# Ledger of designs, part 6: VH-VL binders against Nicotinamide mononucleotide adenylyltransferase (POF1)

Target 1, 258 residues: Nicotinamide mononucleotide adenylyltransferase (POF1), of Saccharomyces cerevisiae (p25576)
Amino acid sequence: MKKTFEQFRKSNLLFQVLKGPQHLECQKLFVLDSSFNPPHLAHFQLLSQTIKNFKLKDTRSHVLLLLAVNNADKLPKPASFPTRLEMMCLFADYLQEKLPQSVVSVGLTVFSKFIDKDKILHEQFVKGCSADIGYLVGFDTIARIFDEKYYHPLKISDVMESFMSGSQLYCLARGDCHLSAESQLRYASDILEGKFEPVIPREWGARIHVMQNDYPALRNVSSSEIRNKLKNGQVESLKDELPLCIYDYLINNKTIFD

## First folded at step 25 (VH-VL; from q3 with light chain G28D)

Design v2
Fold by OpenDDE, look of step 27:
Structure v2 (fold): chain C 258 residues (1-258), chain A 122 residues (1-122), chain B 106 residues (1-106)
Amino acid sequence: as target 1 above (258 residues)
Amino acid sequence: QVQLVQSGGGLVQPGGSLRLSCAASGFTFSEYWMYWVRQVPGKGLEWVSAISSSGYSTYYADSVKGRFAISRVNAKNTMYLQMNSLRAEDTAVYYCARGEYSYAWPEYFDYWGQGTLVTVSS
Amino acid sequence: QPVLTQPLSVSVALGQTARITCGGNNIDNKWVHWYQQKPGQAPVLVIYDDSDKPSGIPERFSGSNSGNTATLTISRAQAGDEADYYCQVWDSSTWVFGTGTKLTVL
């Protein structure tokens, strides 16, 4: 994967599919944008919960595991990008097996901002189509996206208009956020009610989906938590938090986070 | 071919103990959640206990918490149910079952053992 | 803890369609699974994830889930379909079974 990653870096491409189909147009696209350091079952749960809550079981879709490699000149920590890519590919195979109605891909992008990611992804996968892109993210990411301090003196309503017109956001409510889980779950309805106007247009509430986590055992799963457990030798519980392919990879490559 | 073969059970007095065993074959045992489900004769099914593939996570119905202990030895392809402080209401046929995933979580049971009768009576 | 309510019994004429319901609050937000149990035998999975069938289950078996009711449908009922049927869901920390339905084929 080192060679593949370096090749991408040297190509000056803004986006590249490294695994899976490169051209899959006019299909609903779900994007898991994460550091994947490592991938874990909470990533899958987010997708699973979305499928369940929105009755998408029989809907064909494209799932894209996306890794942003912005500022790659700095050494990524703790796992290298090639290592993350290896794990992402394993995770993609896992998801492909678990999701018969979906096609799973792994992609790289140089963009760190969602508006930039969204533009290139629309161009690549949904150009000329009415298909939406669903971004599967954490609530902290949503909160950041709609934090006016990052846009000042520009308005969120102007900057994010194109993004919100063609995309949707999905996340699971968590207990480790600045807002309570209850507040998170009301976030979309609050937007619809105009509580955040004029900063956030009320109509955007219909395109933000904060879901309740049905699986308590996965609520506290995170890449950082997994890394900490691995570092502390608490490896037994990792089998309950990781796909087996990822677990095996980590166990056989314990130094990847050093 | 997936097989779950149960053993143990029998007649015991109230307050007594029994241990049930479930031997698995035909699949990679260590990759699956395993379960105990019981059925009072002539009545419905009741989930009793669950254990994760690693054995790290265990779950119990409220009716058996503190009295029953589920465990597994993956190297032996065997799951156990230690039943202590047995009560008359624990009388039932106990089934071991293999868990299967609904996407990200094991939600249902795709294979079952033959069942073992546990009778608690004075 | 949710309660899954099933009718105590359902009767169907040979060759006709039987429908067994499983009621629960917002059950359509859950995956519903169904089991068949014949006398003296262990339960057998017949439907999972609302509508999917395990290998070996006849096409005459189907499942649906909407609103507050999941339904197991058995078309072209055969004598061998006479059994108890249980719905089942996952709920937060427990695996919950329905009350069970006895299907009689007339």
Scores: ipSAE 0.760, ipTM 0.900, lowest interface PAE 0.8, mean pLDDT 94
Fold by ESMFold2, fold request of step 29:
Structure v2 (fold): chain C 258 residues (1-258), chain A 122 residues (1-122), chain B 106 residues (1-106)
Amino acid sequence: as target 1 above (258 residues)
Amino acid sequence: QVQLVQSGGGLVQPGGSLRLSCAASGFTFSEYWMYWVRQVPGKGLEWVSAISSSGYSTYYADSVKGRFAISRVNAKNTMYLQMNSLRAEDTAVYYCARGEYSYAWPEYFDYWGQGTLVTVSS
Amino acid sequence: QPVLTQPLSVSVALGQTARITCGGNNIDNKWVHWYQQKPGQAPVLVIYDDSDKPSGIPERFSGSNSGNTATLTISRAQAGDEADYYCQVWDSSTWVFGTGTKLTVL
């Protein structure tokens, strides 16, 4: 993956698919945007519960695993981007096996902001299709997207119009957020009722989907927790938090987080 | 192929203790969650306990919390259920079962042991 | 603790189609699994994830899940299908079995 990543960094490309179909195949599109450091079962839970709750098992879904990499020559946190890309390809194979109705792609982008990611994905991945993009995100990301301080002096309604017209947000409620899980579950309906006007247009509530976390035992699974366990030698418990292919990769490459 | 062979069981007085065993073969035991499910004779199935692949996480039905302890020894391909402070309502056939993932979470039981009768009476 | 309600018994004529229901609030938000249990035997998985079949289960067994009802369908019923049938889900806190249905093949 080092050569492939260096080729992307030195290119003028803003987005590139490294594995799987190069463009959307006219189905539902879900984008899982994460550090993948490493990929884990809680990433899969967000995807699988979205598919179940929105009755998409028999609908072909395209899943894009998306890693944001800055083209500046900045040192990333461990693991390196080539190492993460290798794990993302293993994770894509795992997802394809578990979701045979789905199509899985792995992609890179230079953009960290969702506005920019959304624009480039519509232009270069979705082009030629009439599908909305569904972003699989945490609630902290939703809160950041709709916090007007990040857009001052511009209005959210002006900045986000294109994004909210062509995309949707999917999220699992969780208790370790600023808002309680109960408040998170009511967030979309509160928007629809106008409770955040004039900052957030009420019609955008139809584009935000917050789900009850049906698998709370996976709530404590995170990339940081996994990295800590690996460094502390607590490797047997990691079998319950990772796809086997990722577990095997980490055990055979324990220094990638050093 | 996949086999779950149970041992233990029998007649026990109320307040007594009993340990059930489930020996696995034909699969990589350490990769699977394991379960205990019970059935009062002539009645339905009731989940009792679960243990994760590593043994790190354990789960119990409310009716047995604090009285039953599930464990496993992956080197021996064996799971156990320690049953303490037994009550008449614990009388049932106890099955061990292998769990299988429904995507990111183990939800269902694809192979079962033969069952072990536990009778609690004075 | 949630309850998955099944009819106590269902009868079907030989060669006809049997349908066994499993009722629960918003059960179509859950993956439903089905087990067959013959007298004196351990349960056997026949359907998982609403509609998927384990290896060795005949094509005449099928499953569906919509609204508040999941259904196990057994077409061309055979004498050997006479058994107790249980649905089962994960309900966010525990593993839950349905109340069970005795299928009689006439």
Scores: ipSAE 0.677, ipTM 0.863, lowest interface PAE 1.6, mean pLDDT 89

## First folded at step 26 (VH-VL; from v2 with heavy chain S57T T58I)

Design w3
Fold by ESMFold2, fold request of step 29:
Structure w3 (fold): chain C 258 residues (1-258), chain A 122 residues (1-122), chain B 106 residues (1-106)
Amino acid sequence: as target 1 above (258 residues)
Amino acid sequence: QVQLVQSGGGLVQPGGSLRLSCAASGFTFSEYWMYWVRQVPGKGLEWVSAISSSGYTIYYADSVKGRFAISRVNAKNTMYLQMNSLRAEDTAVYYCARGEYSYAWPEYFDYWGQGTLVTVSS
Amino acid sequence: QPVLTQPLSVSVALGQTARITCGGNNIDNKWVHWYQQKPGQAPVLVIYDDSDKPSGIPERFSGSNSGNTATLTISRAQAGDEADYYCQVWDSSTWVFGTGTKLTVL
């Protein structure tokens, strides 16, 4: 992966698929956008609950694991981008085994903002297929996407219209956010009722899906918690939080987070 | 071939204690969540306790919390259930079971021990 | 703790199709698992994740899950299918079994 990442970094490419199909192959696309530092079972939980809640078990879906590589010349902490991409490829194989009716791709992009990611994915991955993109994100990301201060002096309604016309957002409610889990679960209906107008158009509430977290025990699983356990030698407990392929990778490469 | 061999059980007075054991073979024990499920004779199944593959995550049914303690020794491929302060309503056949993942979370029981009867009576 | 409601008993004629239901609020947001238990024996997994079948389970066993009802279907019922059947889910912090159904093959 190091050579492939260096070739991307020196190129003019804005997006590249490194593993799996190069273009959308199914009517439904899910994008799991994360740091993958490392990938873990809570990443899979968000995907699996979305598949379950929207009745997609027997539907062929395309899953894209997407990594944003901003400031790519600086070695990111904790793990480098080539190391993260390597783990993402292991995670993609794991997901493909668990979801044999679906296909999995691994990609990277230079863009950190969702409006830019959405534009490049529609142009280069979806390529005129009539499909919406479903983004699998945390609620903190949803809150940031719709926070007016990040767009000032422009209006959210102007900047995000294209994104909201072609894409949807899926997340699990979390109790450790500024908003309570109950408030998060009402977020889409609050938008539909016009409670955030004029900042957020009410029709956008139909494109935001906040799900009950059916597996609260996984809510404490995070990349940073995993990295701390590895640093402290608490390696056996990591089997509860990681696919075995990722666990094995971390045990055999304990210094990648130094 | 996956096998779960149970031992322990028997008769005990209310307030007494018993320890159940479940010895595993034919699979990598340290990679699986393990469970206790009980069944009052002539009645339905009731989940009792769960322990993660590492032993760090433990669940109890409300009816046994504070009285039962699940544990495992991965080096010995064995799970235990220490049952204290036993009550008449704890009378049941107790099964150990191996858990399996429903995608990202262990939800179901793919292999079961044969069960052992625990009887709590004066 | 939520209750997974099953009929107490279901009867089916030899060679006919039996359907055993498992009712729960929004059960189609949960993966449903099914067990067969014959007298004096441990339960045996027959369906997991709504519709998937372990190796060794006959093709005539199938499962579905929609709305508030999951269903175990046994086509071409045989005498050997007489047993108790339990559905089961994970629910928040606990593993929940259904109330159980006795299947009788006539």
Scores: ipSAE 0.618, ipTM 0.847, lowest interface PAE 1.9, mean pLDDT 89
Fold by ESMFold2, fold request of step 29:
Structure w3 (fold): chain C 258 residues (1-258), chain A 122 residues (1-122), chain B 106 residues (1-106)
Amino acid sequence: as target 1 above (258 residues)
Amino acid sequence: QVQLVQSGGGLVQPGGSLRLSCAASGFTFSEYWMYWVRQVPGKGLEWVSAISSSGYTIYYADSVKGRFAISRVNAKNTMYLQMNSLRAEDTAVYYCARGEYSYAWPEYFDYWGQGTLVTVSS
Amino acid sequence: QPVLTQPLSVSVALGQTARITCGGNNIDNKWVHWYQQKPGQAPVLVIYDDSDKPSGIPERFSGSNSGNTATLTISRAQAGDEADYYCQVWDSSTWVFGTGTKLTVL
């Protein structure tokens, strides 16, 4: 992956698919946008519970694992981007095995903001096909996406119009966020009831899906928690939080987070 | 050729103790969650306990919590159930079972042991 | 443990279709698994994840899950299908079995 990443870095490309189909193959696209440092079972839980709750088991879905590479103003995360791309490819193979009805791609982009990611995906991955993009995100990400302070001096309703017209957000409620799980679960209905107008148009509530976390044992699984356990020598407990292929990768490469 | 061979069981007095064993072969034992499920003769199935592949995560049914202890020794391909403070209601056939993932969480039991009867005298 | 309700018994004529139900509140938000148990034997997995079939399970076994009801369907019932059948789910902190159904092939 070092050579592939270096070629991307030297290119003028804003987005590139590194594994799997180069363009959208299904009418439903799920984008899992994460640090993947490392990928873990809670990433899969969000995807699988979305498929279950929205009755998509028998519908072909395209899953895109998307990594944003930061610009010169930001330091890299503990694991290098080539290393994370390697784990993402292992995770894509794992997902493809577990979801044989799905199609899985791995891609990277220069953009960190969702509005820019959405634009580039519609231009270069979806390419004018009639498709809805479903972003699989944490609630903290939803809160940031709709926080008007990050868009000043622009109005969020103007900035996000294109995004909300072509995309949806899927999220599992988490008890360890600032808001209670109950408040998170009411977020979409609160929008639909007009409680955030005029900042957030009420019709956008139909495009935000906060689901009850049906697997609370996975609630505290995160990339940072996994990295902490690896540093503290809690290697055996990591088997319960990771796909086996990712676990094996980490055990054979323990210093990638140094 | 997945095989789960159980041993232990038998008759015990109320308040007594018993240890069940489940020896695994034909698969990589350390990669799978393992389970105990029991069945009162002529009645339905009841989940008892679960242990993760690493042994780090453990669950118990409320009816046995504090009295039973599940464990595993991956080097020996063996899971155990230590049953203490036994009651008449614990009388059942006990099955060990191998767990398998429904996507991101282990939910179902794809292979079962032959079962062993535990009788707590009435 | 929470209870998944199944009919106590179901009868089916040889060669006909049997349907065994498993009732639970919002069970269509859960993956439902099904087991067959013949007298004196350990259970055998016949359906997992609502509708998927392990290797070696005949095509005539199928599963569905909608609303508050999951259903195991056995088409072209054979004498060898006579057994007890259990549904099972994960429910937040426990693995829950249904009450069990005795299938009799007439």
Scores: ipSAE 0.643, ipTM 0.856, lowest interface PAE 2.0, mean pLDDT 89
Fold by OpenDDE, fold request of step 29:
Structure w3 (fold): chain C 258 residues (1-258), chain A 122 residues (1-122), chain B 106 residues (1-106)
Amino acid sequence: as target 1 above (258 residues)
Amino acid sequence: QVQLVQSGGGLVQPGGSLRLSCAASGFTFSEYWMYWVRQVPGKGLEWVSAISSSGYTIYYADSVKGRFAISRVNAKNTMYLQMNSLRAEDTAVYYCARGEYSYAWPEYFDYWGQGTLVTVSS
Amino acid sequence: QPVLTQPLSVSVALGQTARITCGGNNIDNKWVHWYQQKPGQAPVLVIYDDSDKPSGIPERFSGSNSGNTATLTISRAQAGDEADYYCQVWDSSTWVFGTGTKLTVL
């Protein structure tokens, strides 16, 4: 995987599919964008909840695990990009078994911004299609995307119009956010009601989906939490937070987060 | 083939204790959530307890919290239910069951044991 | 904790279609699973995740879930289909069963 990653870095490619098909027919694309350091069951829950809430069980879809490597010149911490990619590939296999109606792939990109990611992903997977891209993210990411401080002096409504016109945002409400879970759950409706105008167009509320977490045991699962538990020797509990393949990988590679 | 073979149970007086066992075979026991579900004769099904594959995560129905203890020994492919402070209303056929995932979470039971009758009576 | 309400009994003639309902508030936001139980036997999973069938379950069995009602449909009913049927869901921290339905094949 190290060689593959280095090849990507030297290629000047903006995006590359590491695992899975390079091209697919027009279909719904779900992008799970994360550091995957490591991947864990809360990532799967986000996708699972989306499938459940939107009745997508029988819907053919493409699930892309996407890793941004924008600062490849810096030594990534804790796990290296090749290591993360290895885990992502394992996670992809896991998801593929769990998602019979989906094609699961792994991709990497040099872009950190969603608008840039979106452009390259549209070009790669949905060009000429009427399909939206569904981005599976944390609420903090959504909040950041719609924070006007990142756009001054430009308006969010102008800069993000192209992105929002072809995208859906999905997230799970969490308790470890700057907003309460209740506030998170109202976020989309508040937008629809015009509470954030003119900064956020009210119609964008229909493209933002903050979902309730149906599985309390997974609510507090995060990559940082997992790393902390590993560091503290709390290994047994991780079996309930990780796919077995990821758990085994971590146990057999104990120094990847050092 | 997946098999769940139960043992234990029987007649006990109120306040007494029983221990149920469920021996699993035909699958990797340590990778599955396991459950106890009970059924009063002539009545419906009631979930009793759940234990994760590792044994770390455990759930109990409110009706048995503080009295029942679920456990598992993966090396023995066996799950247990220690039932203490038994009450008349605990009289039921107890089933062990294997959990299966609805995507990210074990929501349903795909295999069941043969059941064990527990009778609590003075 | 949600209450899953099922009819106490449903009757169906041989070769006809039986429908067993499972009612619950916003049950369509949950996965519904179904079990068949014959007298003196352990339950058998017949439908999971609203409409999927385990291996070995006849194609005559199907499931749906919309609104406040999930439905188990048994087409071309056979005498061997006579049993109790239970719906089941996950809710927050509990596995919840329906009240059960006795299906009689006439």
Scores: ipSAE 0.884, ipTM 0.937, lowest interface PAE 0.6, mean pLDDT 94

